# VHH binders against o26223: the designs that were tried, part 1

Every score and structure here is a prediction.

Target 1, 191 residues: o26223
Amino acid sequence: MKLLWTSQHIKVTVHIDGKVSKMDVLEAIKTRRSIRKYQDREVPEELIDKILDAAMCGPSAVDERPWHFIVVRNREMLEKIPEVHPYGAMVKDAPVAIIVCCDSSLEKIPGFWVQDCSIASQNILLAAHSLGLGAVWTGVYPLEDRVEGIRRLFSIPEHVIPFSVIPLGYPAENPGTRDLFDPDRIHLEKW
Positions, changes and structure headers below are counted from each chain's first letter, unless a header gives other numbers; Kabat numbers aren't used for antibody chains.
ipSAE, averaged over its two directions, is called F for ESMFold2-Fast, E for ESMFold2 and O for OpenDDE. V2 adds 0.75 times the mean of E and O to 0.25 times the DockQ between the complexes of E and O.
[cut] marks letters that were taken out.

## First folded at step 1 (VHH)

Design g1 (framework vhh_gefurulimab)
Fold by ESMFold2-Fast, scan of step 1:
Structure g1 (fold): chain B 191 residues (1-191), chain A 121 residues (1-121)
Amino acid sequence: as target 1 above (191 residues)
Amino acid sequence: EVQLVESGGGLVKPGGSLRLSCAASGRTFSSYAAAWFRQAPGKEREFVSAISWGGSTTYADSVKGRFTISRDNAKNSLYLQMNSLRAEDTAVYYCAADYEGYYFDSEYDYWGQGTLVTVSS
């Protein structure tokens, strides 16, 4: 039912020039935007593999790496997500979504899995952007109704907590970039 | 540049206590998060306990209630008080510090050489 993706699968299914897709980290961070409109195009498996590889490279509290990922391409399943996540309407129109989960059996530090999965989620967004895709983080945890809805929909075990649903695809919108630097939020030496 | 030196390891009987120390040189602890890790023979390195620069503590489930991490910034030192020791606690214990102040990272910036703790009769 699930395939454990690795960067090793990347070499055989797309003819993408990796040099063209390489974006500087600062540029990726500054230009990434939430994308909620997608082209009706399949995202190659190799790009998903690259994105998940990047997700797993995030720092985690005491290296617990509690994340698991569900890759959803089945349109009927994608169409059911808005029923349990009312603000996730765009997910049904995405060619693929990644569900970031925490396996609580891997947790070494109580509560830090939230930060770990947040980092994994952000890495997914940045990696997708760097590869020419658009994505958006739709929140699941800590909203209990959404957590249980997603758990039920994807047969997620009780000890695993769905954290975020990230639809992604080739962007069908361009909201531009933001300049968010606010010096009033920087305090030198003390508050 | 920054050196971490562990001490206090040795042979201890099951149920006994031991206190490990870690001394930092080259930099003070005032801006570091710090942690203890251990590695038993033939096993992977595992997390034991961490303390933030603000003093918040975290413990692995296997040592919770038995071990206490603490720091003394004036002495530039980190400690691990180990009580109710078990044979399974036998390992080389490593002090680690996060120079950038981010103890959430998968890799700590600085590591000590380790100190051996053997729990045996």
Scores: ipSAE 0.000, ipTM 0.105, lowest interface PAE 17.1, mean pLDDT 81

Design g10 (framework vhh_gefurulimab)
Fold by ESMFold2-Fast, scan of step 1:
Structure g10 (fold): chain B 191 residues (1-191), chain A 121 residues (1-121)
Amino acid sequence: as target 1 above (191 residues)
Amino acid sequence: EVQLVESGGGLVKPGGSLRLSCAASGFTFSNYAAAWFRQAPGKEREFVSAIYSGGSTTYADSVKGRFTISRDNAKNSLYLQMNSLRAEDTAVYYCAAVFPLGYTQYDYDYWGQGTLVTVSS
């Protein structure tokens, strides 16, 4: 009621043919939500290819681009992920998941691969949302038990670090959007 | 000069087979994703099948199990093997290419002139 300058509701438009119109960048960022319920429907390979292309377009420290991706569609493999990732229960119900990995042999500056892989993960979430899909980032790194569990499950070599597991699908839920703007987190000139 | 030239279209009976070819020139075909689209009389152009530079393939539900897409990069050629043809497959078939990938017809950079496939008794 009293925050005149802090609220603006973003609407996602659905057309008569059941398709969502393509979003601009700010709309995509502000309306993206974590989606954990998926339709029993395959995601076309072309959409996964577009998502991975977007993932690789992120900036990386000294252009090291340390990311590798595992695309998992095999139902038996998806069903095993919750056994090594306690908060990954939704992955078994997704038609596909992408595992974002760092190849440490590509690292040029120590430690910045975490930021690089975070950027790739966020681009996957935004690209999926812009294409009418839903996705959620489930954290792997830096939790050692999850890192080793995922490594063993997908035969990932020791010099490669699994960073995140991102299930994707056509959404079967609509959580709506949130207004998260908080002016108390903005400091002018000094702390 | 970039060109895609389709061939192999013709008249075939229901249940028959045809093999379409597309010859690419004027660009490095092996780096491009390539696809077949079709347009039936009075209808919009629709996706049929695609093959990526790495060899992975995808198909429209209407043709999956009946059509097979393939490529020969040494010959700069794209193929579509069409089996168990139906009257509903009657259309002009177009070859298309895009770098590095595309989903809708509007994403494709290069197009051929089309080859007519007629399935009738």
Scores: ipSAE 0.000, ipTM 0.121, lowest interface PAE 17.1, mean pLDDT 84

Design g11 (framework vhh_gefurulimab)
Fold by ESMFold2-Fast, scan of step 1:
Structure g11 (fold): chain B 191 residues (1-191), chain A 120 residues (1-120)
Amino acid sequence: as target 1 above (191 residues)
Amino acid sequence: EVQLVESGGGLVKPGGSLRLSCAASGFTFSNYAAAWFRQAPGKEREFVSAIYSGGSTTYADSVKGRFTISRDNAKNSLYLQMNSLRAEDTAVYYCAALPWYGSLTAYDYWGQGTLVTVSS
């Protein structure tokens, strides 16, 4: 009881671009929020590389790792995303977006690619947050019209499935954190 | 039960105008982005226009300047005013409601469609 009351945070030292930072992993998970408003600032390529490295470190069913990523920085292309993704209006105002895709030819076990791409998407959100950026996951799969719209817009091959569009930038909003712990959803030993 | 019902379709001559309506029920419409899509005979469903919960709008290049999307949250209704209609606008028009908030639970609610025929 006393131990759980006294210490609720895990602190980790991380090396980033030769710089040492201390981050609380649990706090990062609990404080990550969807960010839809961005500063008019470029995101350095080095930070995008770190985010994509983190995305590829996710667990994957039978190690199939079917994920591919499209990095979109072109303003005209970002402005066209809301035309095929009605929920994605904020994308046009972001300095960059990452499209998470699954190459079906890399699939070893049917259906698990959805979980693989979900894991990659969440890692992008957490990595962005840890680096001082804001991001939001906008859903593409399994909505057929969004899948085909994004496929046409970015010349994605038929064997590749666009899964999510994640705009990123330095945040221009600061939403409060949430306390979402619900013990009624925890069952011990049996339902 | 979530339901979207389109109306206002019909036969119109090139250069004419038509107004489509979509009645939403079974959910809090004002919390959702809403959109119009169309499907021409033998073609895939195509995006036409969207209006977000905050009121901002977006249009496909093919309809920009000719079509106007609007909503009335008090009446749980979505509208599409179509002007300067062309033969290539002939399609079944669908209303869709999309969650503006929450990226992980993207439930799309679709209507059954209303036919628009532009012919002389």
Scores: ipSAE 0.000, ipTM 0.105, lowest interface PAE 17.9, mean pLDDT 81

Design g12 (framework vhh_gefurulimab)
Fold by ESMFold2-Fast, scan of step 1:
Structure g12 (fold): chain B 191 residues (1-191), chain A 120 residues (1-120)
Amino acid sequence: as target 1 above (191 residues)
Amino acid sequence: EVQLVESGGGLVKPGGSLRLSCAASGFTFSNYAAAWFRQAPGKEREFVSAIYSGGSTTYADSVKGRFTISRDNAKNSLYLQMNSLRAEDTAVYYCAAGFLYPISTQYDYWGQGTLVTVSS
């Protein structure tokens, strides 16, 4: 058993086929927490590549896959994000951030890009958690001042919409796990 | 089955060199930090060197400037080039892999070790 700061523990299992799996998918979903404090430690490019591969595996409306990603490692650029995103103060302390964007020229059905980019953002959070990293989704869209601030800061074209900024790194906090199951939100057969 | 298998140990004279190899199988090695540890008779296991998946390296002060750690992800292999060997380097050398910090002893996978003896 491996313990992560973002989880009480992560179980390592050996499969019958001889492969080793780390955190299973339900455990990853249940133990992922928003992480806003990061160690002063580099995140390797291969881990970012695996996270982005996972992000692109999400379902999208009519398979439009409108997402584009900006990977930001430049300290000066990371330090400017809080100036245009009031709830992004933690970004300046992260070793890297991913900006999830929608290329509207790839959109096949109006409005569903929001769901598409939400799915991509969540996959980034889950993939990061499964790889021993911590991350947090900071909202950009639909707040016009944040959208235009991020657009200007990163030279994003007008046909591309910045959706979320996700700082990530090795976690320097452990908020613990929450029990969020609420049976009152489940209705059988009818409302 | 997950395995780390060390090789390259042996008897060498003071001032000599050895290259240790570690072959990983049964998991995606490129995703893991990898490290070399050693244990001399009657002593605690000590950290020697580590390399992160991105290529960043750390070294124990006792080996800095003499040992070089490297990896070949295409071959699922880890190496330790040991130069200017001293009697104090005599130990069983262990390969380790994990998502933990380079200087951590809490690695997920360990090899069985390879003996290095530095003696005249």
Scores: ipSAE 0.000, ipTM 0.090, lowest interface PAE 21.0, mean pLDDT 82

Design g13 (framework vhh_gefurulimab)
Fold by ESMFold2-Fast, scan of step 1:
Structure g13 (fold): chain B 191 residues (1-191), chain A 120 residues (1-120)
Amino acid sequence: as target 1 above (191 residues)
Amino acid sequence: EVQLVESGGGLVKPGGSLRLSCAASGFTFSNYAAAWFRQAPGKEREFVSAIYSGGSTTYADSVKGRFTISRDNAKNSLYLQMNSLRAEDTAVYYCAAILGYWPSSEYNYWGQGTLVTVSS
């Protein structure tokens, strides 16, 4: 084991489909995979609420918390996303998608909203995984054509910037776990 | 009781070799990453090399190609093979056992050190 993992690592109890399961934080981080194939099955609103709660718990530069979220369940709207996002083809097959946005009027330090929205996006992916769902981050910002396309599609005002589109659902694929630890990328004391 | 005990230090000529050993007891050594640090007179303690529980290794630039770290989990032991020794390698060498993700994990256990002197 390249990462030191013992029975004393942090454990989290989650409630999935009325069942209680336990997942270590490190296990959730290490086993999360991008999921692009979904079951034809609705995601309960309670799970979406838990995911969004987790999304808002990330650190934010000078506590500006500029994130806003659009939850999309309408089939017609989901089917239009691939028209404005070339790598978002899987979104049309998802039961729900979350669009992570930045309200630029809440920005206190120029440019740090990108980090804030990245943190929110990753929390969505981890929370979804911990709840038995699969999700994938499809990039919107900083590609201006995608930003404009998503803005128009969802009537997003000019001071709000769409950052990512995250389709999610019950997984219809299991890509397995990857061991990505590379000690050659760790430099101790100096470069 | 948790212990790390270093051995194998001594006086060696420039260009010579030494093999340091560290014997661990009182905990499940195989679950820990293990590392060697050194402290020369008048200097701060510096990292030398680490080996993860799975066997992957990392080295400080000053020792790459000259030192080799290894472990034997069945014997609860850590080793440092030091070749082509230089005067600047003179230091007290410490072993450490690390719980958690390296390098940000806490150094839970330290040995008392073994002196290596490289001199003619």
Scores: ipSAE 0.000, ipTM 0.089, lowest interface PAE 18.7, mean pLDDT 81

Design g14 (framework vhh_gefurulimab)
Fold by ESMFold2-Fast, scan of step 1:
Structure g14 (fold): chain B 191 residues (1-191), chain A 120 residues (1-120)
Amino acid sequence: as target 1 above (191 residues)
Amino acid sequence: EVQLVESGGGLVKPGGSLRLSCAASGFTFSNYAAAWFRQAPGKEREFVSAIYSGGSTTYADSVKGRFTISRDNAKNSLYLQMNSLRAEDTAVYYCAAPLFTGYLSAYDYWGQGTLVTVSS
């Protein structure tokens, strides 16, 4: 908590160690898959910064933008997530995870923070995919035991609600793509 | 109706083996991950093992190297091979699947459980 980015007054000359993806938007949306197996490779900080920038670019109800993010790289902390999140076992094997949170003090319209945090979570998944990483959305809210477990584990204040835990890494699996288009779900002019 | 039915529990001596089965019906089993949980007397339910739709597996540290999860999609069945059983493995074992949430982080369907007792 004592390290502030704003105290860094020297121009950064360090080069980005990762390639930018060449996918267009539709390709990224159609080819993104949930990835639960990761290579034993560090994800550069510059890529996490790009992902978080994309997360904050989502539309938000009355521009409330209630999202906060916790970036977890500490192995001990990643290994404790499965204790409070039954299906989060893959998180301990990821090099990094992002916890998407809602600061309820920033909420302007009751209940829309769920949509806001969902948009931020999806942007994280798409941005990760576009940068050559794999990720998966593991649900926290609205499962009360998981919300309280994650809050307790990461010292999250009472007015902040953990929404999702998203492990990220270079993919160690390739599930391929899915054809999900269903014209029976499209109604013209009326139901 | 969605249903998960466990079988294969019983009394076994320390160092012994058991194979648990879970029969799934009422949904396309091959599209979903599935997991085993257990609950020991007087304790909370804990995660044991999961297998994803693609066949990838994960294990609790307490059972890693001793238990093996597997699935047979053609038979809509989930299995847990338990080897080198210890007294601390005594629990009711539950089959679970995350069907309603759309996120593989929530288990919303559970079986009735099968009792495993490891005792001399």
Scores: ipSAE 0.000, ipTM 0.110, lowest interface PAE 18.1, mean pLDDT 82

Design g15 (framework vhh_gefurulimab)
Fold by ESMFold2-Fast, scan of step 1:
Structure g15 (fold): chain B 191 residues (1-191), chain A 120 residues (1-120)
Amino acid sequence: as target 1 above (191 residues)
Amino acid sequence: EVQLVESGGGLVKPGGSLRLSCAASGFTFSNYAAAWFRQAPGKEREFVSAIYSGGSTTYADSVKGRFTISRDNAKNSLYLQMNSLRAEDTAVYYCAAYLPGFITSQFDSWGQGTLVTVSS
């Protein structure tokens, strides 16, 4: 028997400077933007806990849920990430980063862990946005040099694969929103 | 002060060739992926080609086999060699630089463009 979460048990509430705000899911999806500039302001542990809870709620192939997370707040460690991830320069300026990993021992169907970890990564971005934070997904897998660099830097075991590095913080930029709906990408009944 | 400046556009006859250049300044160009886009009159901006910091390249289907993208990090420059030009290639060509992240790629800088006209 499993505990089943229904829509009535799902609550979307955001605390911003002591004020509770409720954000519509569609609003969160449409207004989320990649944020690469952060305030010099620490992110409360309670918000990280909420983000990771959301990350683990994604669908997973045969419910394998192979994701593990490393939370990095140590300034020296954050400053070393750009050395092994050339396109992760913004990470050194973030107050915190989350490394999304796959524990291959939990994999039930070969290859689907990539989709599982992608879903977890997107949930981190949406949850962060709903909580008033900004974040950006920087890719690690499948680039072997980045995978091995991150593995060595954070002492990640051989059976665990680092998938993405997501710096996050209170945003210091506002890129605005985009109108991305393109009806030419929607085909009815056939291509 | 981040800046991208395109050059090399002009009028060419069908079947001719042009080499476009893009000069980057104000940032460490070698850390960035760079791309060429084009916009024909009355049309949306279209992807043409990209080159990553490691040298790997990607091309739009419409230009594969005819165009070659390259970079020279020592000169902070991006190039587009255009061969076998067609009337359909007539457009303003734009240079862009960005930090690729698979899902979160965003163009950090755009140039002002260089006009390519293919006509007799």
Scores: ipSAE 0.000, ipTM 0.122, lowest interface PAE 15.2, mean pLDDT 82

Design g16 (framework vhh_gefurulimab)
Fold by ESMFold2-Fast, scan of step 1:
Structure g16 (fold): chain B 191 residues (1-191), chain A 120 residues (1-120)
Amino acid sequence: as target 1 above (191 residues)
Amino acid sequence: EVQLVESGGGLVKPGGSLRLSCAASGFTFSNYAAAWFRQAPGKEREFVSAIYSGGSTTYADSVKGRFTISRDNAKNSLYLQMNSLRAEDTAVYYCAAGLYIPFSSTYDYWGQGTLVTVSS
C-alpha cells in the first residue's frame, strides 16, 4: 500500500455500512464533529496520504507553508501522549495520530505560522471526515507544558514547534447534530 | 528491477569527511522522497536524513550541522555529505525511497548499504 503524493483531486466520500457515498462540501463542514472513540481497525496508509495532501493545500501567509507532520502509529508512543497532554486521553485508543508542527526556520512573517498550522489542522479534520474517519484536534501550542512534553516524547528539535495532536480512526461514536447559526453575530456594513 | 545502489563508504579518521552516493534505477526517482538510514553494530536502524520530492530536507538531531543531504534528479542520484565525522557515526548507511517519509521506517525501496567506519 503505497501513499500518493502527486497532485490529484481528493474524492469527497463517506463510508456508510460498508458502502461509499459522496458528501457535499457544505454538508462535510456542517456535519464534522470531534470524534474521541475509535474502532479497533487500521487506517490505510493511502487515506493518511490523502489527508496530508489536503493539509498542505491550505492558504499560508506569504506562502511560507511552515507545517511539518509526524505520523504516529506506534502503540507505545500513542499510549504516552496522555501523560503530557491531560485532554489527550483518547489518543491512546486511536490507531494513528498526526502531530502538526511548525518549522520556525521557514517563517517569513512573524506569528502567522499559528494561522497556517490552524488551517492545516482543520483541513486534516475535514479530509478525515470526508473519507469516513473521525478525528479530534487536541491543542498543544501555546501551552508550554504540552509543547515541551510533546517535543520530548517525539524527539522534536528546538526550532520546530508542535502545534496540535490529531488522533484519527474509524468512528465508534456519533455525537449528533449541532445548530450553531447565530444571526446576532452577523453585522451588515458596520458593527 | 527497481534498485538503489549505495557507494562512497570507507574508512575515515575522526573529524574527516565522506560523501555517500545512491544511484536509483527502475522507477521515476524524481517522484519519490529519499532518505538515509544507518545501522551501527548491535543496534537497530536509525533515521539520518531525508529529502522530499519537492526538495525540502529534514535531519536527525545527531547529524544536524554536520551532514547535508541533496539530490540530482537528472542523474537519478541521492547524496549525503558527511563532515566532522565522529566514532559514533560508524555504521552501515542505507538509501531508501518512498512516496511518504515518516521517521519510522516505512519506505518502498531500500539499498543494500555501504559501510562507514570512523576510526583512528
Scores: ipSAE 0.000, ipTM 0.100, lowest interface PAE 19.4, mean pLDDT 82

Design g17 (framework vhh_gefurulimab)
Fold by ESMFold2-Fast, scan of step 1:
Structure g17 (fold): chain B 191 residues (1-191), chain A 120 residues (1-120)
Amino acid sequence: as target 1 above (191 residues)
Amino acid sequence: EVQLVESGGGLVKPGGSLRLSCAASGFTFSNYAAAWFRQAPGKEREFVSAIYSGGSTTYADSVKGRFTISRDNAKNSLYLQMNSLRAEDTAVYYCAAFSLYGPLTEYTYWGQGTLVTVSS
């Protein structure tokens, strides 16, 4: 393992013979950006496993954990996603995408699966960023045409709802960070 | 110490009624959504009804029109009025509270359960 420093003062630990990296949690949250341009470079299965492990560690209403994940590496399948998801054009250029799904048979309380799958989606984005990858959340639910298009494309059963498509890869862009802190949205004791 | 304690379960004949109560303590109950779940012998735990901090309610299709959920924040209590009970309603009924202000699963609180038996 080697310690590296970035121009953004992010301390990174890297395997000498690998591509695994780490960063501070708060720094990961603050510096994560949507990445839509990827290097022509494969993402190791070990990194996908770590990302999915993190995704499943999210909180869930009454611990229902209704999420299922489809990992898509097949180029032909990735190239078809923009046909059913018009704002998912970048997916065809990614080395891999994760489709976050809700298995309605695992739902213990109606309606909270949306929050559950949102949490899983955000954990994927943060975990990817912490591992030196870039990713972007492309919305599927609640847009019925996108839900049905993705369902047909990936043979998803009727009791399973595709929620988001998250392409990811090694970033080929660096948009920098944004200062989004707005104290006017914080109310002390009363509105 | 966070506690949810159910009461009101018992043996009732088909067509009868029962009122379940859940007493909450050790946290600000009014900030939490609350729900009833049930687990029948040999089956997985299933959703029955929920009530949110603002008073809106939702019901499983199997109990709509027969069960009514309500809450009393001043008494830190949750209730389930069960009417027209059927044999298939036989289960241990669990009270649950979950935070809409906190995303952690450890902040979902469960009661110990109360047994409802519907038998002739």
Scores: ipSAE 0.000, ipTM 0.251, lowest interface PAE 15.9, mean pLDDT 84

Design g18 (framework vhh_gefurulimab)
Fold by ESMFold2-Fast, scan of step 1:
Structure g18 (fold): chain B 191 residues (1-191), chain A 120 residues (1-120)
Amino acid sequence: as target 1 above (191 residues)
Amino acid sequence: EVQLVESGGGLVKPGGSLRLSCAASGFTFSNYAAAWFRQAPGKEREFVSAIYSGGSTTYADSVKGRFTISRDNAKNSLYLQMNSLRAEDTAVYYCAASWLPYGITSYDYWGQGTLVTVSS
């Protein structure tokens, strides 16, 4: 026996001019897409502050909250990121990027900082989307060469690990939404 | 049983060179970051250099341009080539390995150390 599900399609009005739209949490989750093309417009610091506030509200193993953030707006520095992150080419075109880092001195339980920083990264993506911005998670950890490249570029000390680089901006593309619901991945009571 | 065994320490004059080796066993060395730390008499243990499983390297400012870290995964070995040695390089040198190399406390595997003395 199998279950038959019907996916609900949620329509969200997204303005390419970067206007903020109200949306429910489920709508934000379902309509968020990776955005790699940005308008040539600066993101107000107020919006970055709101995004970082949301990032720090994530659950954290034994409340260790090991995350630190570097906000990069300097054009020269943004243009150097693809040199140490081969798949981060879109960062050159972003008005701002957030580097999510783990301060290992704040870690209370070994290894859970990866989950903590993943949660912070996802909250950045969702908060950006809810505020009319686009963002994409570019992976740094656990790729040693990228970790060291980002560390050297931004003078990050050895006890701090760069986890992700998230470029943000007003979206210059609208990829639409994806229907990703798969009932075959849901098991009732047992595998 | 995890083991890291250092060798190559000794007495050398200022300006001299020395090569340290570390032999790893009991774990898949190639998957781990490996590092050299040192502890001078009466001081805390400090970071010297690290090499990650992907081959990237990091150096403490005090040794940049003078020391070179390298690894040979086929021989499960880590090396530190030390050139232009100074009196302040005198220390016990420790080999360490970690899957998560974010600081001294993240290194779970340590060798017993090898003494390097630089004196005139």
Scores: ipSAE 0.000, ipTM 0.115, lowest interface PAE 17.6, mean pLDDT 83

Design g19 (framework vhh_gefurulimab)
Fold by ESMFold2-Fast, scan of step 1:
Structure g19 (fold): chain B 191 residues (1-191), chain A 120 residues (1-120)
Amino acid sequence: as target 1 above (191 residues)
Amino acid sequence: EVQLVESGGGLVKPGGSLRLSCAASGFTFSRYAAAWFRQAPGKEREFVSAITSGGSTTYADSVKGRFTISRDNAKNSLYLQMNSLRAEDTAVYYCAAKYRSGYYTPYDYWGQGTLVTVSS
């Protein structure tokens, strides 16, 4: 694969099943879909590294960057996630999952870590899509049973809060494009 | 400049001991996982031992119980204590570092290697 950078915007060229594809930022945002079915193919660590680099490039409140990430490839561990996350059944079928966590010791301003970790999670989804992968955000925080279940499974310290579990892999489904633009939600100069 | 520099290699008799050191510079070593690899004459490079940034260790079956990996983040150093050395341990030993733990993650930085010869 190739990464090409321009002064105007970022373009990523990837090999997808022998075909070279290019995607700009707006295309990535508009065509990203939640993917819950994955091919039985390993995801190269180079792609995970690019995704995590993108995750850490998000803005955070007062630049606190409270995020930590757990990369899970162990099949036995992936198979245990649905036991503590009722809507995470697809995780056991993914070749890899990323758990986005907040280290509360890195908080500089109370409460903004939720927004920080949301931004990191979205960057993971967009970066995965731009690299020819599919992913889905499965919610952990603020559901206490899921938070504690994930904490116990991955030996996460008490001061660290698991925020989301994002399985990813090469997509085995292709949801159609959506047109979500709604002008009724745009107010000019006043409500 | 990012560097990993190995030292401590040499000639040792079977059953002997040797301690390898690796000095890291030009990056925040404490955030990196580190490992020892070796390459015997005419063979492919093989994994020997790894230590995560948090201190968890892993060993190849061939060296488990005989070798001990350790790190000193204050000194930006990685060590390999080799005990009960055998002729088959003869190899060039390489220090390597990567941002993440795990066998499948490629190593970002490599040293030049240090030769260990086990012979009588």
Scores: ipSAE 0.000, ipTM 0.113, lowest interface PAE 17.9, mean pLDDT 85

